# Designs tried in a protein design chat: VH-VL binders against o60147. Part 40

Target 1, 175 residues: o60147
Amino acid sequence: MLEKNKYLYIFRHIQTNQVLLSQGNVLKKTALFQLPYPLQKPVAPNGMRPAKLRKDHWVPLLKVEFPNESMFQSVFMQLLNYRKYRSVQPLTSDLLKLPIPVRRRKIMRQEVPNTIADLADILNKEKFPENSVRLQLSDKSDSEYADWPPSVQIDSEEIKLSRGFREKTTVDEAR

## First folded at step 17 (VH-VL)

Design kg34
Fold by ESMFold2, last read:
Structure kg34 (fold): chain C 175 residues (1-175), chain A 118 residues (1-118), chain B 106 residues (1-106)
Amino acid sequence: as target 1 above (175 residues)
Amino acid sequence: QVQLVQSGSELKKPGASVKVSCKASGYTFRSYGMNWVRQAPGQGLEWMGWINTYSGEPTYAQGFTGRFVFSLDTSVSTAYLQISSLKAEDTAVYYCARGPYLSYFDYWGQGTLVTVSS
Amino acid sequence: DIQLTQSPSFLSASVGDRVTITCRASQDISSYLAWYQQKPGKAPKLLIYDASRLESGVPSRFSGSGSGTEFTLTISSLQPEDFATYYCQQDYEYPTFGGGTKVEIK
């Protein structure tokens, strides 16, 4: 028998720097619903959801191991809500003055630092045991976007995979 | 121990409304999604949609937009399914089922039979 | 919109038999498939999630395998309490269920 999932996987889009949260090391098609949906209108104010999931466009940003599934689920649902809250906020006057393509790029490029800060904010509010939450990043300098609570142990080893959280073979790349 | 307890069976006439409750216990209600699944007599399982128990935002499967409304009362860890303008084809057992965000369903309520007949 | 086709729709087997049920997806769903057992008048019970992971408290005679578009549920030695209908369910997209497989004991 195997344990229930206690890992948070966060992906970054290779071009837009948009972020997706995942309960598994392979993205589900429903992960795209975390992004604003612009197709009902000519141009989305905050960003754009791709028409389909291109798994080769999403690379590891970070992985978090929690003490158990219940704690993982609590943090995951909170983090998802932080992202939704940010996506529905009115745009500032300064952003509205920008041309739409520039505005969109500026908003999307903040998703990485914002997501990391939000994760840390949630973890700072939770009462997890010291060093019980293991954080691994693809770029350790990204940990500098936040102040981490004592419960978080940042792995000194970066994620070495560049195509999702699984090693891909030549055969898999052709599929 | 995780438990989902639904309200009792209902006998309704066409055009009436019904509200099925699903009370959760034994876990953090806001950490797992609540799904509704329909099973017509002698038939298979049909996902109706889910409600995000953290935000309260419902999502409805195709074919369930309109007469079906999901809601929550987080103060008592309870989810609700309301069906308005009942039709004979709404006769079914309605299950609540919890699970991780848009995932498999690890715990189910006992089901609520709604019978719609004139 | 992912369709799941279960085969067979119905089977009859004896206690002790090895039983295999298949679920075929209309598109690649990775390993995002679950199996449920439902006895008459009862709610479904989760057996397998993520294609091959056994749910806690489920007897080890149940196993799941597969990825992509083809998946199997295997009962290694059928018991009298295994008379039920079995459903597959994908969660790669919004959940959908297979049509079910009714297992009866000869």
Scores: ipSAE 0.698, ipTM 0.861, lowest interface PAE 1.3, mean pLDDT 88
Fold by ESMFold2, fold request of step 21:
Structure kg34 (fold): chain C 175 residues (1-175), chain A 118 residues (1-118), chain B 106 residues (1-106)
Amino acid sequence: as target 1 above (175 residues)
Amino acid sequence: QVQLVQSGSELKKPGASVKVSCKASGYTFRSYGMNWVRQAPGQGLEWMGWINTYSGEPTYAQGFTGRFVFSLDTSVSTAYLQISSLKAEDTAVYYCARGPYLSYFDYWGQGTLVTVSS
Amino acid sequence: DIQLTQSPSFLSASVGDRVTITCRASQDISSYLAWYQQKPGKAPKLLIYDASRLESGVPSRFSGSGSGTEFTLTISSLQPEDFATYYCQQDYEYPTFGGGTKVEIK
């Protein structure tokens, strides 16, 4: 019958442009652990984690349909690792020249392009069948942050939802 | 053909250590998290925490941050639970369970009974 | 931590009965709830995930419903092999389990 989840959902914060990766079309509270700890020191890098999940602050960035659940899980875990890796790297000299508030804003605003580039990097390294990975974006120009492999088919229709990813039902309406 | 096979039961004295293994097969080990769940005799299920099988980073539930250590050997697709300074209250069945990142648990090991008595 | 309260903690029923088990969460967990069956001496087995989605290989007499804070597991026609303890588990935050419901067949 129907396979378990094979969709990656990526959300963007409406104000900070921070990014959350999700296994479902509704964010879990644990998604916040993907973000750096709340800033408690003036020079701490990596932006900040909101104290609580405000679902009205997170909007669709993109959705990816994979061929099956195991391929989705492989990509999801790799993306999480890319984000963790970036969060612990030393800041570049260009960032260190900036005042802390400006530096923090630039780091947060890079999450969208960085996440899209990381996704594409993973997909370029994976050996998925041609056109087997369907990508849908809220803003199609965001696809320009990366070079996509032949396995990726970019949907011509943008995501039109203003809050969250909501499909008509839990399962597809296909007949 | 996902399978989790745990090491055999253990009988220990207070103060000893135990290391429970959980060998995974039939799936990509690094694509699913590994969770540890405790069940004391006649009691319910208690999530102890999980280990990110991609990075090796463990997360412990409250109450499990001291004497409990999760680890991996990805070369043999095996997760480990080590309990040091065993106490009588540690007597329980310990399960490994895989699942999507911090999600439900779709496959479980058969459980390992650890008995701690003098 | 999200507290899950299951009710009843124990029930007896006859083969063929409709059995309903309730799980109440201390806060809104959307649909992030799973149900497990545990038979004596065995590991738990996933029955339902995402509140209402039936795991592959689970008999269709099992169903789940609910969202937010109240969730229900229903067995439409109880069978002899359904003697077990049933647990709910939320995964909206770090997983927690309900206290369990032991189902005895009369």
Scores: ipSAE 0.715, ipTM 0.871, lowest interface PAE 1.4, mean pLDDT 88
Fold by OpenDDE, fold request of step 18:
Structure kg34 (fold): chain C 175 residues (1-175), chain A 118 residues (1-118), chain B 106 residues (1-106)
Amino acid sequence: as target 1 above (175 residues)
Amino acid sequence: QVQLVQSGSELKKPGASVKVSCKASGYTFRSYGMNWVRQAPGQGLEWMGWINTYSGEPTYAQGFTGRFVFSLDTSVSTAYLQISSLKAEDTAVYYCARGPYLSYFDYWGQGTLVTVSS
Amino acid sequence: DIQLTQSPSFLSASVGDRVTITCRASQDISSYLAWYQQKPGKAPKLLIYDASRLESGVPSRFSGSGSGTEFTLTISSLQPEDFATYYCQQDYEYPTFGGGTKVEIK
């Protein structure tokens, strides 16, 4: 199919470690709707979503380059679904024993590793061609949160951290 | 080739219900969102909302809650728009349109004219 | 919601003319803007996405530019088949469309 967009960007909140999926290197306001809890004004605490997008509160976590748009879109939709599924699952007894603020913080701390694990799981199931998916992380150690299939090539170069966006690269412009 | 084929024109009376279908082909149905766009006669385009074709979760734009229902039959790659308690102001062409998650719309159905008249 | 204001609403032009349509957003939408062409009785057709990316199959005489709040669709040399209504659409927030620009024969 067409190759309109084959790049997945994932951002994390600098305080809460909440995660947002993005089809571009600049976060959209609609990305906030990925968060499972009600909108709040101004900025929502852990486990909630703010009414306004504060771009300066979000930094790139990773970038994934897919072979084509079709593969990218498939993975993107699945990632959304995985997160939604978790958000509606019952909490474990251990979590329920914790005060609500502590519980929320603990849940939010798991969003980054959970998202990375989800991505790896999805890619493992998709069985894309070997070395056809390029993964670039802001922190290479984050790749340790999952076992990656042969289709994934982890880039030796870390992405630059930019709040709310990542500047366009020659690779991005070539899409 | 990607195609979205919608059901035919509808003529309804006020208070009635209508269900428009949009059958998709030529791509993986669950990989793209399905959007609904309304266009009243001689007017511009209005985004009504979208349905997540993977999860089946609908999202409705402001002004399109209550009487409007998005649904799916994934077994036949078809999206549906149901409008209940039809009003004269619901007279419009309704389009289904494929697009990445809350993004642009790259493929459109041919549109379904719904006329509400007493 | 983000409001998109297109200008002009109507323009008359001749074949071969350079045509420029402007779309202004009520707030910064980065480059998340698309352009569509619609002919009478037909569904809209995607021309440009992400402000400046040409959709596959669309003639190169169409181009988009801009970012933030100001965007432009340009037809370098108007062809007979280009007489239609053009819409901009933002996807920074929930999608909204501009009011449209009807390009008519002079």
Scores: ipSAE 0.869, ipTM 0.940, lowest interface PAE 0.5, mean pLDDT 92
Fold by OpenDDE, look of step 20:
Structure kg34 (fold): chain C 175 residues (1-175), chain A 118 residues (1-118), chain B 106 residues (1-106)
Amino acid sequence: as target 1 above (175 residues)
Amino acid sequence: QVQLVQSGSELKKPGASVKVSCKASGYTFRSYGMNWVRQAPGQGLEWMGWINTYSGEPTYAQGFTGRFVFSLDTSVSTAYLQISSLKAEDTAVYYCARGPYLSYFDYWGQGTLVTVSS
Amino acid sequence: DIQLTQSPSFLSASVGDRVTITCRASQDISSYLAWYQQKPGKAPKLLIYDASRLESGVPSRFSGSGSGTEFTLTISSLQPEDFATYYCQQDYEYPTFGGGTKVEIK
């Protein structure tokens, strides 16, 4: 009997560093619906939520393999909600003091580390069995954005993706 | 085992409101989205939208905005569909269906027939 | 919205027959397609997800194939309990269903 999907892929946009969650290694158009509607319009392709998914604009950030579908779904749903919660939070006074372009850049740069931290936090709370969750990172240094629970085993193997996605980019200045 | 049990058939007059319930069991309610699908008599299936069972955020498909409201009572693992200002064309079987985030639907309720007739 | 066109709309077959139902998408949906079986007065039942993955408990005589815009559901040997209406559904974008294919006894 075939197991249902237990693989979480997270992609980042090569320019904006926005992140999308994917159930599997191929981004669906519905993934674009994850992009927030902030009070102030951010600088993003085609006004934050592009009409078309450009696969070539997204690179893999990480891949997570869960023991089963139920665990995957639980984490996926929570991760979506963490992201949404942040997107609706009021801007801090420090951010408000910054020029709008600078502010936008700073906020966008935080999406990657915040998402990684969210994932770690969720996994810490879930208390999955030791080494039951396999984590692959496109950039190993990204693991430093969070403290991972014993349930997480970091795998050094490269993330394999379907056609249309960039494997990696050298432009990581916004991280 | 996973089960979705819906409330019974409804007979309403035009302009009235109806609230269909869908009680889930056998799994973690907030781990899967709840979808609503409509099927008019002798017709095909129409996705109405879904509700994020974790956050409670509903998303409505085109054509199902305004008079249709998705809601939850997580304490009893129940999703609700409310239709207001009922019209004759709302006559259909309404299904709740569990599914991963905006994906397929692996478990279905038995359906609730809503008949709108003067 | 992504349109799914099923063919044929009606299919007459006999027990033991190989049955093939086609679902065409108006655009590339990769492998994000599911198949359902619905019997009269009953809720749909998931048969196949992600184009070719067999749902747990579904007989192996059911199989799905295809990617992009062309998909097929195959019943290798039609059984008496397989006479029903079948629907394809895409989840590349917001879910939409095909028009359905009614498989009737010849």
Scores: ipSAE 0.848, ipTM 0.933, lowest interface PAE 0.5, mean pLDDT 91

Design kg34
Fold by ESMFold2, fold request of step 21:
Structure kg34 (fold): chain C 175 residues (1-175), chain A 118 residues (1-118), chain B 106 residues (1-106)
Amino acid sequence: as target 1 above (175 residues)
Amino acid sequence: QVQLVQSGSELKKPGASVKVSCKASGYTFRSYGMNWVRQAPGQGLEWMGWINTYSGEPTYAQGFTGRFVFSLDTSVSTAYLQISSLKAEDTAVYYCARGPYLSYFDYWGQGTLVTVSS
Amino acid sequence: DIQLTQSPSFLSASVGDRVTITCRASQDISSYLAWYQQKPGKAPKLLIYDASRLESGVPSRFSGSGSGTEFTLTISSLQPEDFATYYCQQDYEYPTFGGGTKVEIK
């Protein structure tokens, strides 16, 4: 009955194209725990997780407005689980044949399409009312990574925030 | 009408085990994380960790990685805290608290007093 | 760990007074700070989240402000039922609590 945030914010890294899910328009340090960490050794240099959060390296990928906070939380927790599931899968034979730098780049490059596909998969399985979920993208062509259910309305306006600047959600959006 | 109802107070001897339950109602259990918070007598609040109610994966704060186990039974919307090899220093009130992923805690259980004495 | 330092650790005030409690973070936590009230023998109760947002059902005499490393909880007109200990909590990193501020009413 207590309604709070109903917005999902997804960021991408400007150089690596890694993805972070957020419950707010400013990333928390704990968001970095969504990224793979090297499991072999604490000091191993193979990690895909940066040591620190550089907020100016993360730009908006997409924003989703849900009908209410409960629906948002359901989708957010499911999407986190998809990311965890992908992170623990064994590497495919074709990935293992690649040189390590190429393999890392290819894996990170897949995060944007994978996350968008996973979001759409969750929304296709849920029974949300028609046109009740508003999706806004920084690049509208990214909607082509998935088939969207009737519940999703894709906003014609792209996100137009500057790369290195973020501000708190405005009062009109917080309502 | 979100509610978290915890099991009753426990009196235990050193070396025993205890399992505290936290039954949730009034919301979708798997959509919000479940946190455990300790408060020793006359002391402040200490986050022990949380369990992802969707995946069942626990995360333990530093100092809580050995004798403390978080678990779930999603079929009855219940989270559990098990403490093994109880020590006198474990005497405290243990709270369950729900919240968004690694966020603030908007609803709390009433607390469970665990007293460990010889 | 992000350390939260509350000030003062203890205060006393009269009914009707304006009371302020501060919470200082050891590093920039943006606006990821919450305030809780705990009355003796009771569970904590969320008052403020995201530094300044009032939780549903909390009296409007409570307000929060701040960002970065400095945050305040304000009670505009202290009431007898506000006798409690107040805690700040950050969620920028794994949650940590401040040491608490005990408010006594004369």
Scores: ipSAE 0.705, ipTM 0.861, lowest interface PAE 1.3, mean pLDDT 87
Fold by ESMFold2, look of step 17:
Structure kg34 (fold): chain C 175 residues (1-175), chain A 118 residues (1-118), chain B 106 residues (1-106)
Amino acid sequence: as target 1 above (175 residues)
Amino acid sequence: QVQLVQSGSELKKPGASVKVSCKASGYTFRSYGMNWVRQAPGQGLEWMGWINTYSGEPTYAQGFTGRFVFSLDTSVSTAYLQISSLKAEDTAVYYCARGPYLSYFDYWGQGTLVTVSS
Amino acid sequence: DIQLTQSPSFLSASVGDRVTITCRASQDISSYLAWYQQKPGKAPKLLIYDASRLESGVPSRFSGSGSGTEFTLTISSLQPEDFATYYCQQDYEYPTFGGGTKVEIK
């Protein structure tokens, strides 16, 4: 018997750099509802929802292990709310000066650094024990988008798979 | 220790309204979604939708977008289902069920029988 | 939406029998399937989640398997308290339930 899920999986779209939060290492179709609107019918310039889930278009960005399911659920629900709050804010004058296609692309490209900053902000406000939250990234330089509290231990190993969050082979034996 | 306690059975006439409560205890209310599931007499289970307990935003399954309203009072860890313009076909047991975000349902209320009859 | 088809819809069995219930999805749902037990007049009770993970407090005679479109719930040695209706439920998309399998004494 395994403990219920205490892992956050974050995916990035290979083309748009949009971000999806997941409770599992395989995306559900419902994950798409985290994005503002369907891709074919955009009404929000700050993001678009694809009509269908293309699993081959979503790659690992990061994985977080929490001490327990309750803590994971608390952070997960807060992250969803940060994204929703941002999506309904008025656009800045700098963004409004851009042509609509450029504006949309710039907004979507901000999702990775914004999501990482949101995660760190939540974790800095929480009073978690030192080194109780383990963070693993596909690109370790992405940790530089935020200042992490003492509760976070950043894994030295990057996520190496280009599709999903499958188990990794040992690096020591390959090197 | 996780517990969902629903309000008692209701007998209503067509055209009336009903409000079912679901009081949660033993966990962080805003960390788990609250779902509503209908079961007509002798029938299977039907997901009606859910409410995000953190934001208060409801989502309704197709067929439940009109007369059915989900709401919360987070100060007392309680979710509500309101059904307006009751019809005989609304006769069913209504369950609240919590779960991880849009996931399986690990804890259920005891159910509330709503009977709509003249 | 995703349709779940359970088979059989009705099953007669004796105490001690090995019982297998099948749930088939209309599309690939990975391992996002749960099983519930419901007794008359009672709420459903979660048995299995994520296709094969046993919920805490559920007897080990219950097991689940499958992925993609075909899933099974197995009761290795049926007990008197296991006579109930069993439902599968997917959460790959907005939740849907199978039609149920009623297990009765033979």
Scores: ipSAE 0.731, ipTM 0.870, lowest interface PAE 1.2, mean pLDDT 88
Fold by ESMFold2, fold request of step 21:
Structure kg34 (fold): chain C 175 residues (1-175), chain A 118 residues (1-118), chain B 106 residues (1-106)
Amino acid sequence: as target 1 above (175 residues)
Amino acid sequence: QVQLVQSGSELKKPGASVKVSCKASGYTFRSYGMNWVRQAPGQGLEWMGWINTYSGEPTYAQGFTGRFVFSLDTSVSTAYLQISSLKAEDTAVYYCARGPYLSYFDYWGQGTLVTVSS
Amino acid sequence: DIQLTQSPSFLSASVGDRVTITCRASQDISSYLAWYQQKPGKAPKLLIYDASRLESGVPSRFSGSGSGTEFTLTISSLQPEDFATYYCQQDYEYPTFGGGTKVEIK
C-alpha cells in the first residue's frame, strides 16, 4: 500500500532563519536537538535553541523527493553530520569581536545558504540517476546558493503552503 | 535482507561486566540509527537510548546514563552495548533495533538474555 | 516523559472476531505512533508506523488509526497466529512504549 518515507522536509524559522531538517511534514520535538546548545563556549548563548517547539514559527524552506527511503536516509544522516561539524568549529576572531546579538544573527543567517550548499554537495557526490531527485523550494531564488547535479530536477512550482508542510484543514488545531 | 544478529546469552555474577554485540547486514549501516531496548522478565519494553551510526554519538535515556555504554565498529557494521558493575536488576533481554533517526524500529535483533545472579 | 497507556491490558477472543486495542498519549504526539507484535520468546515486530501506515509484509487485517492523543490498533478478523502481546510506541520525542496488551485466543 504505502511506501516508507522518501521525502526530506526542511524548515526555516520565521524570525531567526535557523534551519531544521525533518523526516516528516510535521516537526517532532526532537528536531530542536539539531540546533546548537553551547557547551564550554560562552559565545553561543542558550537563546539559539528554543526551549519549546513552536510549530507556527517554522515555515517551509524546501522539500526533496528521493527515489527511495534508503537514499533519503543516507542524505539525511549526512546533512545532520554537516550541521554537527559546523556547530563544533571554533568561532573566528572577527565573530568573537562582535556584540553577542550581532554575532548570533550572523551565525543564524548562514544556516539557509549553508544547508542548501551542503545538500547540493552531497547530491553531487552521490550517483543518483538523472532527474531522479525532485526539489521544490518556497523561494526558487534560494536554488542559487548551489550548483545542482543532473540528478536533481527543480520543480517549477514553489511551495504554496501557508504554515509548515501540512494542509490547512485542522480547525481544532488552530487554538 | 535486513538482519540484526546479536551475541548469545550471558550468565554473570553481580559486579561483572558484559558486552552484547549486534551485527547488521543488508543495508547501509551508517544511514539508520541503532537503538537498545530492555525487557525484564515478564515486563514490557524500555528504550535505553540510541547511537548515531554516522557520527558515533550515543544518547542515553534517563536512568541509563551511568553503567551503560553504546559503541560501534563501523568497519564490521556492528553496534555494542556494554553494562558494567552488573546488578541483579539488570537481568533482562536486551534488543538492538534499527530505525530512521529517532523514529519507529523497523528491524530488531533476536535479543540477548543477560542473567545476573549470585 | 510521554506516557502511553494501553487498554485493555488483556483480552480473550475467538478466531474471526474484530479486536480493538487503544493507546492514549499523555500529550499530543501528532501521528508519531507505532504498533508492534511480540510473541513469546521472540523480538517485537513492527506492524504499523506513523499511526496508520502498514509495514510491508504485515497482513491487511491489521490497521491503525488516530492522531493527537488517542490511537487504535484493529485486527478485523482475528487469526490463530495473532495471539501475542501488542505494544504501542511514540517517536514524537525520545521513544517510549505502552505497557502492552496481551491477546489470547479462545
Scores: ipSAE 0.731, ipTM 0.870, lowest interface PAE 1.2, mean pLDDT 88
Fold by OpenDDE, fold request of step 21:
Structure kg34 (fold): chain C 175 residues (1-175), chain A 118 residues (1-118), chain B 106 residues (1-106)
Amino acid sequence: as target 1 above (175 residues)
Amino acid sequence: QVQLVQSGSELKKPGASVKVSCKASGYTFRSYGMNWVRQAPGQGLEWMGWINTYSGEPTYAQGFTGRFVFSLDTSVSTAYLQISSLKAEDTAVYYCARGPYLSYFDYWGQGTLVTVSS
Amino acid sequence: DIQLTQSPSFLSASVGDRVTITCRASQDISSYLAWYQQKPGKAPKLLIYDASRLESGVPSRFSGSGSGTEFTLTISSLQPEDFATYYCQQDYEYPTFGGGTKVEIK
């Protein structure tokens, strides 16, 4: 049986450093649904959900290859919901003391390290086989945001940056 | 083996309510979204929305807000569709369908016919 | 919402025929398109996902192609069990279906 999609792509916004999870190397409009609805109608640079996807505003942060589809889907759903859970948690008193624009920027700047840490935590709990998960980063230093379990093998090569999508390579066996 | 088994056909009067169940087995329930698709007699397929099986958060397509409620009982890997204030226009076969997060649908229930008639 | 237009709505063919069904999207959906087969009184069955990937267990006579706004489902040699209604479905945005194509026996 041929495996379906087993690749996770994470994109970051070039201005806000917000993060989107993707099941493919080309961003879907539905990825924007991971962002909160704006009170008004601001654009993505304001850190809220835009009406349209500007693919050129997003660059790949990392790519993860899982052993199979089931493992990928499990991690994807968990990661998605980790983010959701965090977004609805009460803000700390320190954050509440900051002006709203400053607060928003600070929160958004934490999305990359938080997402990476979440991923590592989820993978640690899943206890996948040793070196069964391949992690490729656009910036290797980003791997330092977390301690990775033995199941994760960090690729020595960095992913090639491409806004809104990643071109299929020989290692892209699925979507 | 992945299976989605739905509850049996329903005959209801206008104004009544119905609750359709969809029991999943053969996979990790919370790893895939559960979608609902409606098909009126002799008509095409219409996506009604989906429920996040991990968080329980439902999302409804336009036209399916208000009277339609998605819910879960994760302890028995079951998704539910409740329709209140039934109308004749609600007469259709309702399908539950598994799929990755807002993607395609790889496994379907057998469908549940809901007939609304005076 | 993204509109999917299938053509033709009805198709008469014989066993052994090469059948092609088209699905056009109102906007670019990349390769996020699936094809389903539905027989009377039965649930739809996934045939193709991501425009060209064959679902496990589906005969190789089925194939999908296309990207962007134009997609095709091809049955290389129609078999008796292939007479059914076929639907395309996009998942670039919230899922929507095409109107369907009924393949009937000539």
Scores: ipSAE 0.866, ipTM 0.940, lowest interface PAE 0.5, mean pLDDT 92

